# VHH binders against Stonin-2 (STON2), part 32

Target 1, 311 residues: Stonin-2 (STON2), of Homo sapiens (Human) (q8wxe9r568to878)
Amino acid sequence: EEEITVDVRDEFSGIVSKGDNQILQHHVLTRIHILSFLSGLAECRLGLNDILVKGNEIVLRQDIMPTTTTKWIKLHECRFHGCVDEDVFHNSRVILFNPLDACRFELMRFRTVFAEKTLPFTLRTATSVNGAEVEVQSWLRMSTGFSANRDPLTQVPCENVMIRYPVPSEWVKNFRRESVLGEKSLKAKVNRGASFGSTSVSGSEPVMRVTLGTAKYEHAFNSIVWRINRLPDKNSASGHPHCFFCHLELGSDREVPSRFANHVNVEFSMPTTSASKASVRSISVEDKTDVRKWVNYSAHYSYQVALGSIW
Key: E = the ipSAE of ESMFold2; O = the ipSAE of OpenDDE; V2 = 0.75 times the mean of E and O plus 0.25 times the DockQ between their complexes.

## First folded at step 25 (VHH; framework vhh_enristomig)

Design j2 (from g1 with T57K; at its last look DockQ between E and O 0.29; V2 from the best seeds 0.00; counts 0 for: pae O 3.1 > 2)
Fold by OpenDDE, look of step 25:
Structure j2 (fold): chain B 311 residues (1-311), chain A 120 residues (1-120)
Amino acid sequence: as target 1 above (311 residues)
Amino acid sequence: EVQLLESGGGEVQPGGSLRLSCAASGFTFSDHYISWYRQAPGKQREWVSIISEGGDKNYAESVKGRFTISRDNAKNTLYLQMSSLRAEDTAVYYCARDSDYPEWDYFDVWGQGTLVTVKP
């Protein structure tokens, strides 16, 4: 059986402000990938929710694809694979192409504008330094202003959430310990009911705690990495904040760097959704009636949250 | 005040040519997609052509090859060059501006229209 699969992948990058996590700068790249198994030389047409085609869609009923959005988008800086007839695109805004057989390839990419006012969740981070003592606390909350968070029945999760706190090179030694199996990173203790901010921690070893997920120093990132498999958490009340806490007592205040990282890195993926609201409205295959057609959506977010002053 | 004002309409014979203008004021013209629409008597308004801020163009199938959309951002003016006019092109022609981000998927400003009559 002949088939064609279209993958729409968004990549969000940006910088957000401290506290309220307002988007200060962002970039959205949309990439369309095609995988087709079609006999012979097949001519295909892809229809997107391009504002320039609004009101002029000529599509057969059988070629209409189900969409979750009624939005129309502006495509910027379109780039195409060589199998696309770019002249046709410029003249009619139809994406006409002869796909590579049995090979996944990027058909096209374009820039879009982020379609939401807020990110899926907010992250507030407070850092304090008192002599040789350093404390970092974060509060993570799902955003009510994000469209996917409004309806629990249709909520799209954030998956593989990674929050990275850059660690000065001088501190790395404090987050590792020797074990029988070799040197290992200290891991955060998980306490779902924990309230952070008022607890005095005694001892020379760093103390890390999380209410959800795991946290440890990871060499690959030179950071303490807070990992959460899925947000929102199924076992937590809606709007309940998730917390990260780290307390470090250095041997001397001289070990406190004069400069700290000015941001936290956040990364996660969202399935079945797009950041741009780009949508495939139609797929047509010339001279073929029995083609199975599939469309997949995904978005990956990677951005920095400003920390501001540590003092 | 945000405004679009169409001009250039009139009576023309079949096969003739006409150039419409749409003057924009009260907003940054260069930041918007602009479209031409038309409405014939007793019919629904139909999309005719669109031009992006960057100059990308598209046309309704019924006017493709006959009409040319263009813009002059320095003059805040949209144009529609019509050639090979037909009786079925008779309509009031409107220019329309797309809305600002994030709600750019609709047209929020319309002109009053200019009448084009193609008559032998």
Scores: ipSAE 0.061, ipTM 0.533, lowest interface PAE 3.1, mean pLDDT 89
Fold by ESMFold2, look of step 25:
Structure j2 (fold): chain B 311 residues (1-311), chain A 120 residues (1-120)
Amino acid sequence: as target 1 above (311 residues)
Amino acid sequence: EVQLLESGGGEVQPGGSLRLSCAASGFTFSDHYISWYRQAPGKQREWVSIISEGGDKNYAESVKGRFTISRDNAKNTLYLQMSSLRAEDTAVYYCARDSDYPEWDYFDVWGQGTLVTVKP
């Protein structure tokens, strides 16, 4: 049985502001992979929602794929596998290729801008360094402005959320002694109105506390890592923030840092979504009418939340 | 300060030719898609042509085969070569930098326009 699968994977990168997580910088790298099982010489055409082809598409009805957007996008810095006829692309914006048989390969990559005004959630972080005492607190809220969050019946989750707080290496000894306490989820209710610099009692409370997921120091990242399997959380009220708290007492013989960190790193995946709004509008396999055609979309997000001045 | 300045407009007879220029300053011209638009008296502004940073092009159906868009990234200049001009091509022509910041941040950067008049 003959088939072709087109995987469209978006990789978002960017920087957002500390306050309202306004997007300050954003780039999306899109990679398109092909896996095909086609007999004989099979010349294929891939149709994207490329603004430079708008109004010039010549596509048979059987080659039209279900639309995922009405938007047309600008492709930047296109790079192609050697099987793509680049002269055809530059002359007509047609992606003409002969795929590798039974071998998943990257057909092309390109850059776009992020197609949404907001990210799926916001993260606010407050830090305090007072003498030998360091406190970090974060509040995570689902964003009502993100398209996938507007209707719970059509929502797409953020999966494997990882929030990384870079930590000076000299603090690692403190985490070794306290790490068992910080790896457990905090079940106590968190006050949304908690003030920066709240007092805590050392030795009777966990070094790290979360209201969802887990948190621990991870040496591979030189960071405290807050991990959440899935957002939005099915068991939480809409609009309720999810919280992370960390309290440390520095040793008297250590230099006290002036700032905890310059930024927080956020990373997660969203299956079945597109960050770029890149869309496969058609797949043509020349001289074949009974080819099964599949298109998959996914997005991975990796960005920085500023803790200092807006960039 | 971002600026786009059109020039080269004028009066021509039907079937004639005209070349428009658009001088760009205040941004990295070579990193942007740039477009031509036109607006006839009493009508909405309409898209004419677009060119990528690498020189790939698209045209509105009404001008395809008659107009040629080009750019010189070293001179920060966009061109529109118009030929086989018709009365319906009479309009003020604008160059524009389309925003790379969709949805939340879209801003048109437009020139002042240059008038093209094709006599009946």
Scores: ipSAE 0.494, ipTM 0.795, lowest interface PAE 2.0, mean pLDDT 80
ESMFold2 (binder alone), look of step 25: mean pLDDT 81; pTM 0.821

Design j3 (from g1 with T57I; at its last look DockQ between E and O 0.26; V2 from the best seeds 0.00; counts 0 for: pae E 2.2 > 2)
Fold by ESMFold2, look of step 25:
Structure j3 (fold): chain B 311 residues (1-311), chain A 120 residues (1-120)
Amino acid sequence: as target 1 above (311 residues)
Amino acid sequence: EVQLLESGGGEVQPGGSLRLSCAASGFTFSDHYISWYRQAPGKQREWVSIISEGGDINYAESVKGRFTISRDNAKNTLYLQMSSLRAEDTAVYYCARDSDYPEWDYFDVWGQGTLVTVKP
């Protein structure tokens, strides 16, 4: 009957180094949304794992939520919906509010540091230009240092993985092919279990190959986009890299730009995880004891992998 | 160079007061959480107090009501006003800047410390 749902959504952005994917820049923005169906003017309290409230929590047993972490986090740049009493927050770090009824809204947002030392997987990319021949190769490996990857029984997947390789406008014609009804985009051939070597190709036909997922040029991004539905792949050996390969033979030396892209873009989502380790420790609804309480976590990652030298 | 330099320690009688200072340089002080820690001889360092970039505060239970943390971002200085001092407060006091990685409750810059001695 009466119900309150708290959605905790993390957005990671950043830059990682070439090769080893060390995190060079990072930002995590967390948004907390509320959807409630409560009678009357219900006053609510939300308890986060905020280090500034550690040791000062006074919460009824019935208001305690299942623990997702033992860690405490530092909240930066907190911003609140108008229904939150900001004076109470700054005096006591209590998040006191009267929610909008039957209307999903953003209660608060804040920034944190990224709570892991590594990302869920690494991406190595090698490019070469030899005359009019251009090659791009990538190797993707799951990281054993990421917490969600350590135990196969508690594994949380990366979903809708998108790896974007920016393509200079001069190269776009090489991804178009003649067809019965017109020009169509080149799509990667899938060789499950194959290990791509650099094989010489004597023709001017471009090729793209992947060991998992699909790859094609997508005009909306001006990029070759390698898409993988889910990582880790259920049908692949642990630790086995997933590969992308592209070979182009350009028609003229003038089609080769003097510069290549400085980065590869990576984007994916992880359900039921937290990039910030933000955790809802309690939800209180004043004067009510029979309210259904739900908490959902999700994280979205969007970052650049550098291709140039960084010191 | 990133530096934190504590000062203001000394010898006091029980019930006395001291004000500790921590001068910060080499980083944007106003962007960081800053903490006080202390370490008695032969014991592990223990947390005393923390203050956010915006001035919000938390204290260890053992010092609550007796110590006051504050910061002056214009002077890049952290303060600890200590009152009602007890023999148990005898320790070297350190200030520390928060880490970029909270996984280990890690502070990545520490001062050299300032000694506070409370004699019976």
Scores: ipSAE 0.469, ipTM 0.799, lowest interface PAE 2.2, mean pLDDT 82
Fold by OpenDDE, look of step 25:
Structure j3 (fold): chain B 311 residues (1-311), chain A 120 residues (1-120)
Amino acid sequence: as target 1 above (311 residues)
Amino acid sequence: EVQLLESGGGEVQPGGSLRLSCAASGFTFSDHYISWYRQAPGKQREWVSIISEGGDINYAESVKGRFTISRDNAKNTLYLQMSSLRAEDTAVYYCARDSDYPEWDYFDVWGQGTLVTVKP
């Protein structure tokens, strides 16, 4: 059976303000990949929700693809694979191409503007330094302003959430311990009932706590990494904040670096959705009537959250 | 005040040519997608052509090869050169401004229109 699969993948990058997590700067790159198994020389047409085709869609009923959005988007800085007839695109905004057989390849990419007012969740981070004592606290809360968070029935989760707190090189030793099996990183204690502001720490060892997920120093990132498999958490009330806490007592205030990282890194993926709101409206295969057609959507977010002065 | 004003309409014989203009004021013309629409008597308004801020263009199939959309950002003016005009091209022609972010799916400013009549 002949088939064609279209993957629409968005990559969001940006900088977010401290506190309210306003988007200060962002870029959205949309990449469309094709995998087709078609006999013979196949000519394909892809229809996107390009504003330039609005009102001029000539598509057969059998070629119409289901869409989750009725929005139209502006495509910027379009780049195409060599199998695309770019002249046709410039003249009619139709993406005409002869796909590579049985090979997944990037058909095209373009830039878009992020269509949401907010990101899926907010992250507030407070840092404090008192002599040789350093504390970092974060509060993560799902954003009610994000479209996918409005309806629990249709909510799209954030998956593989990674929050990275850069660690000064001088501190790395404090987050590692020797074990029988070798050097291991200290792991955060999970306490689902922990509330923000609980600072009762006893002892000289670093203390890390999370209400959800896991946290540990990861050498690959030179950061303490807070990992959460899925947001929102199914076992938590809507709007309930999740917390990260780290307390470090250094041997001397001289060990406190003069400069700290000015941001936290956030990364996660969202399935079945797009950051751009790009949608495949139609797929046509010339002279073929029995072609299975599939469209997949995904978005990956990677951005920095600005931190205030530690002092 | 944000405004679009069409001009250049009139009566022309079949096969003739006509050039429409749309003068923009009250906003940064160069930042917007602009479209031409037309509405014939008793019919629904239909899309005719669009041009992006970067000069990307598209046409309705019914006018492709006959109409040419262009813009002069220095003059804040949109143009529609119409050739090989047909009776079915008779309509009031409108120019429309595309909305700013985050509203991409509609035009927020319309002109009053200019009448084009194609008759022997």
Scores: ipSAE 0.261, ipTM 0.674, lowest interface PAE 2.1, mean pLDDT 90
ESMFold2 (binder alone), look of step 25: mean pLDDT 81; pTM 0.820

Design j4 (from g1 with G54S; at its last look DockQ between E and O 0.01; V2 from the best seeds 0.00; counts 0 for: pae O 13.7 > 2, placed apart)
Fold by ESMFold2, look of step 25:
Structure j4 (fold): chain B 311 residues (1-311), chain A 120 residues (1-120)
Amino acid sequence: as target 1 above (311 residues)
Amino acid sequence: EVQLLESGGGEVQPGGSLRLSCAASGFTFSDHYISWYRQAPGKQREWVSIISESGDTNYAESVKGRFTISRDNAKNTLYLQMSSLRAEDTAVYYCARDSDYPEWDYFDVWGQGTLVTVKP
């Protein structure tokens, strides 16, 4: 039973503007891993949607993989495992290699630009400081057309969404490890526990509200972390925002730190799509005809949204 | 300001040769793919060739074997050596940075063009 699996993982990083959610900087690092169980001489070729090979592909029909995009991409800063013939790559853009047997390894990595015009959702954050009172509110909205502009429209979820709000070290003692959950639980807590204008020696516990997911302070990140399991949410109207709210009373206005967070951090995964639109167009294993061939795509996004103001 | 400036166009007889140049300024030329495009009168722009930052190339089928793209990163200059020119090669030729073939709507930067006329 012979098989080869190709895993294409994209890692998006970048900076997004506060006001119009414009992508100011972006980088995509793509890593391709191979896991194979092949017998005999196992000389393999991997075909990507590399613009420099377009129109020059020589591939048997049995080696053609289902297309996932019509786009062709530019590969930057390609780095290869030692099993890849780099001279062949630079002469003909053929990725020729002999895979490690039964051992998952990174075949290659490269950088691309982000292939979409927009991110899957936008985040707007407003902050205010009034004396010793700090308020933060965020609105998260799903973007129109976040599926590929040039490809058939697909609905791929964002999973394990984390939005992190850095917390100055001076405020760490003001947070409990309790989390808030959902719109109904949050509304009941906010209405019952709202207390504004009070100050204490140690400061007050924050009042936090979310309309989706959970929020709590996490020491591992030194941040309030808003977590959402999946977007878009199946139980929410399209186009309506998901909200985060936090109110904090400091012990005095002197506790407002001289250094403020200038951004929030956003992370999430998309398990069956790519940020680069890198696509495996072909997998050849010598001239064998009975090799099972699998391709998996995933993308991880990690970026900053600028606040343009104090935290 | 990021700029691309084409030169070297002109009239040539069928079967003749020309070399086009594209002078780049205002960005790190050596870090980018650069392309040539052309547009015949009354037609849409079409891709001609592309070169990577490391010198790897690709060409449209209509010009393979006749045109050669090259770059000189020390001079921030892109070249297109055109040989065996034909009447159908008559067009305004443009250089462009980071354009996805064949995606016209993703042009990052390109020049004003240089006219090549092949007259019998």
Scores: ipSAE 0.494, ipTM 0.797, lowest interface PAE 1.9, mean pLDDT 79
Fold by OpenDDE, look of step 25:
Structure j4 (fold): chain B 311 residues (1-311), chain A 120 residues (1-120)
Amino acid sequence: as target 1 above (311 residues)
Amino acid sequence: EVQLLESGGGEVQPGGSLRLSCAASGFTFSDHYISWYRQAPGKQREWVSIISESGDTNYAESVKGRFTISRDNAKNTLYLQMSSLRAEDTAVYYCARDSDYPEWDYFDVWGQGTLVTVKP
């Protein structure tokens, strides 16, 4: 049985504001990968929701793919694999190609403007320095303005959410302890009933708490990393904020850096959706009628949330 | 003109209570995160509390359980109810509208402050 699979993968990168996480700068890269098992020399045509083909699509009914979006997009800075006839694309905007057999490859990539007004969730972070004491607190809330969040029944989750708080090199020692098995990072305590942090902090050891997920220092990122497997949380109300709290007592105020991190890093993935709103509208395989056709969508988000300076 | 104006400061004995107000004007108050900050003599300014546009609140560990931040959007006013006051709470208290990137400050608008003195 012959088949072709089209993977549309979006990568969102950008900078968002501290408050409502307004998108200040962003880049969306869409990468289309093909995996085909077709006998002989197969000529394929891929139809995207390219605004330039709107109203001019010539597609057989059998080649029409189901789409979740009715939006049309502008493709910017298109790059193609060598198996694509670029002349055809430039003249007709048809993506004509002879796929590599039984090999996953990137067919094309392009840039698109992010179509959403907000990101899937907002992150607010507050920092406090009092002498040698440093506190970092964040609360995370799902955004109602994000299209995928509008219908709870069809809500697309954010998966493998990673929020990274850069840690000054001087502080790293405070978040690690020696154990019989080697050096271990302190882990946050999970308290689902807590809103923000703890009412009592004693001792010189850092205190970390989360209402959801896990948090610990990760050397690979030189950061405290707050990890959440899935958002929204199934066990929480949709509007319920999730919190990260960290309290650090340094030995001296001299250990307080003159400059703190100016951003928090956020990273997560969303399945079955696209950031670009790119959609495969049609897949045609020349001289073949019995080809199984699949389209997969995914989006990965990686952005910085701006922080204010401590004054 | 965008403005924040603190009031309600004064002298109070340890264990006492005080309520601060911050009147906002010149902007849509309900759309902003608003924070309280304080600065004690000879110390750096520190964050005290924050309230979101949706009413979510957070507090510095040092004031948690003693201070309560609230807002009245209809009156464009922020409040800080302080209880169980301690000498270390002595400071000039500022309200601030939180800023967005690309500004490096945590807030872009702040008041002139109101002095709170806790002494026997």
Scores: ipSAE 0.000, ipTM 0.218, lowest interface PAE 13.7, mean pLDDT 88
ESMFold2 (binder alone), look of step 25: mean pLDDT 82; pTM 0.818

Design j5 (from g1 with W104F; at its last look DockQ between E and O 0.20; V2 from the best seeds 0.00; counts 0 for: pae E 2.8 > 2, placed apart)
Fold by ESMFold2, look of step 25:
Formats: structure tokens, C-alpha cells, sequence
Structure j5 (fold): chain B 311 residues (1-311), chain A 120 residues (1-120)
């Protein structure tokens, strides 16, 4: 049975400002992979929402794919697999190719400008040091601008959120000074309804506490890692932040680091091309009418939130 | 700092030709899509043509075959060669750069415009 699958994956990377998470630097890379099981020569055409083809699309109704956006995007720095006719692309913006049989491969990649007004959420982090005591607090809040435009993409959840707090090299030995790697970290209790300024998450007896998800030291990252399965959380009051709190007592004030991380790392995925708004508008396989055609979208975000201080 | 400056407008007779220029400064011209737009008195601003950093082009249907967009990256200059001009081409013509961080728009820098008048 004949089929073709098109996987479109965005990769957002960047740096955002302290506090309000204004985007200071960004890079969006989109990769398109093909997996096909086709007979014959199998000459294919892929139609993207490329602004340079807008108004010039010539596709059969049978080849039209459901779209995920009304926007048209600008493709920068396109790179192609050798099976793509690059002269055709540059003359007509048609992506014409003969796919590798039964072999998943990268058809093309390109860069875009970040296509949303804001990131899906903001992360604010505060640190304090008093003698040998170190406190870290973070407040995570869903961005209203990202959710307000009624584009179907704005209702898509953030999945597998990971917030990493790099641990200074001096502190790693405290987590490893005995044979007990990472056991000084505690899974935090979940508190629903925490708000900005809430005392319910501060001063907790556990070393670490979160209002959503879990937090623990992970030596693979040399970081304290706050993990959240899905945002927005369906059980949380609108507008209230999700919080992380950590209180450490170092062995002495001599363990206060001279320098350590000035950023927090944020990663998550979305099952859509939210960063680029790249969309497959058509897939043609010769003039065939009975090929099964699938399109999958995903985005992965990985960025640094600046702190501006030694932590 | 970032600036686009149009020139080359003027009066022409129907069927005539003009070449518009847009001088760019304050940014890396060769890394951007650049467009021409126009606005007739009392009308909405309308898109005319676009060119990628690599020279790939697209045109509005109303000007296709009559206008040619081009760029000279060494001179940081965008051009619009207009031929077979008609009365409905009378407008102020603007060049515009594709969006760059942080505005998140397709086109975020505009020139002040140059007037093209095609006599009736």
C-alpha cells in the first residue's frame, strides 16, 4: 500500500531577558523529513506556505492538505537533500523531488523569524545568599498574548517542560560528597492555587518545593531540574504563577561560589509548528489519487532566561 | 539607524517606463527579503512585489509582466523597473524590509515613499 509521511519540526533557540522574558536573540530552524513507500519513479511535489509562491500555486484538489495557519512565511537559507531539484525551486519555488524508498530522510531545512508575538509562558527567577544559605525562587506564568489571537496554534499545550538551574561547581561536591548522588534533592510537593507572593511555597521544610510538577538534582545536567508534564495546567486558577522554591544550607560560607550560572535553561515541546508557522499546503505524488498522505508537526524550544547576577 | 530611501519617481505618460530605487542603510541588506508597496490617494496600501535575499521574486497580479523587481547587494539597493505604465499605477511607492526581531512582522521598516504619476 502506498503512503508518504511528511514530518515538519521547528527548533527554537534563543535568549530572553530577566523578568519579562523579552526575546533578546532567537533562531528558528525547521527541518522536513520524508518517509515514503511508493512504487515507480514517484516524482513528488511539496507545497509549503511560502510567501514567494503565494498566488501562484497550481495544485490538484486531491493534493490539497488541511492547513494549520492562514499565514505565509519567508523561508531563509534553504538547504536541500540531493533528491530535490534546486533549480526548479529557485525558478518557481516548487519543491520537486524523488524520495528515497522506504527510508526516512531530511528533505530540506530552512530558517525563519519567530512567528509568534510572545513565548507561551514567562519565567521569573530570584536568588539570594545570606551567609551559607542560598535561596532560589522561580515564578512561571502563562503568557496572555500567546493565547489570545484565536489561531488554532494558541490552544496547543507545552509538553515535557524542563527548567534547569545550573549548580555551581562548588555545590556539586555537596550533592556528591558522600556516595549518595542526587539524594539530597527532594521531589517537591505539589501545591495548587499558589500565587505571586504566596507564603505557601516559601519557608517549606523540604529543600525544594514546587506547586506543579517535580524538582530534583540531575547530575546528567549538573543542574536542579524542574519538570512539568503539560502547560497550561487545567486545574490552576487563571493568572496565578506556578512556583519553584529551593533552600540550601552550604557547609560554610566559604562554599559560596565566586561565579556560577547567570541563566536558567528552559526546554519544552509543542505538537505544532508554533515557532515558524510552517505548514504543508499540498503533497503531490505524480497524478496518483490513492496514496495515503500524512503530515506531522512539532516544535522544540530550548532557550536561556538571563538572570544578570551570580547565582 | 535602519533606513530605506526611495527615489526615481516622477511624471510619465501612459505606456512609459520608470525605474525606482531604494537605498538601504543600517542593516545587512543581503540577509533580508525586500518588497515594494504602493498607495494611491484614498486607497489602501497594496503590495506590489517581493524579492528574497537570493533573488527569487513574486509579483501582484496587477503588475505581473510589467514590473521587474531586482536587487544589487553590493550597493545595498533595491530596484523596481516599471514599464507599460497605466493611470492606475499612479501612487506613492514604498520599499519595505521584512520583519526583524523584535517586531515579529513580515515587514517592519518602511521608506518615506516616492511619487509616481501617470498622466491620464
Amino acid sequence: as target 1 above (311 residues)
Amino acid sequence: EVQLLESGGGEVQPGGSLRLSCAASGFTFSDHYISWYRQAPGKQREWVSIISEGGDTNYAESVKGRFTISRDNAKNTLYLQMSSLRAEDTAVYYCARDSDYPEFDYFDVWGQGTLVTVKP
Scores: ipSAE 0.425, ipTM 0.775, lowest interface PAE 2.8, mean pLDDT 79
Fold by OpenDDE, look of step 25:
Structure j5 (fold): chain B 311 residues (1-311), chain A 120 residues (1-120)
Amino acid sequence: as target 1 above (311 residues)
Amino acid sequence: EVQLLESGGGEVQPGGSLRLSCAASGFTFSDHYISWYRQAPGKQREWVSIISEGGDTNYAESVKGRFTISRDNAKNTLYLQMSSLRAEDTAVYYCARDSDYPEFDYFDVWGQGTLVTVKP
């Protein structure tokens, strides 16, 4: 059986402010990949929710693809694979192409503006330095203003959440311990019921705690990395905050760097959704009526949360 | 008050030309996508052409090569240059503003329309 699969992948990058996590700057790149198994020379037409085609959609019923959004978008800086007839696109905004056979390839890419007011969750981070003592605390909360978070029935999760706290090179030694198997990174203690605040921690060893997920120093990122498999957590209320806590006691205040990282890095993926709100509205294959058609959506978010001058 | 006002309609012979104007007021014209629609007697309203804030254009197949959409942001005016007019082009022509960027959900402002009649 003949088939064509369209993958719409979004990449969000940006910088958000401390506290409210307002988006200060961002970029959204949408990449459309095609995998087709079609006999002969097949001519295909892809229909997107391009605002320039609004009101002029002429498609057969069999070519209409189910969509979750009724929004239309602007396509910026479109780039195409060589198999696309760019003249047709510029003339009619139809994406006409002859796909590569049995090969996954990028058909096109474009930029969009992120239409959401907020990101899926907010991250508040507080840092304190007192002499040779350094403390970092973060609170993660799902955003009520994010469209996918409004309806529990249609909620799209954030997967493989990674929050990275850059660690000065001078501190790395404090987060590593010798074990029977060699040198290992200190791992955070997980306590789901813990509420972190002004808790006095005694001892010379770093203390890390999380209410959800795991946290440890990862050399690959030169950071303490807080990893959460899925948000929202299935075992917590949607508005329940998740916390990260790190307390470090240095041997001397001289070991405190004069400059700290001014941001935390956040990264995660969202399945079945797009950051761009791009949607495939139709897929047509010329002279073929019995083609299975699939559309997949995914979004990857990578951004920095500003911390200011203290970290 | 947000308003669109079409003008330039009239009677023209087949093969003739006509230029329609749509004057916008009450909003930042340069920030919006604007479209032309038309409705012939007894028929449904149909999309004719669209122009982006940046000047990108698209046309219905029925008018492609004959009609040209343009805009003058300094004058807050949309234009439709029609050439090689046909009897089937007879309709009331409307201009419509799309919703605000970056979300384009619907056309939120319509003009009252201007009548174009193509007859011998």
Scores: ipSAE 0.755, ipTM 0.912, lowest interface PAE 0.6, mean pLDDT 91
ESMFold2 (binder alone), look of step 25: mean pLDDT 82; pTM 0.824

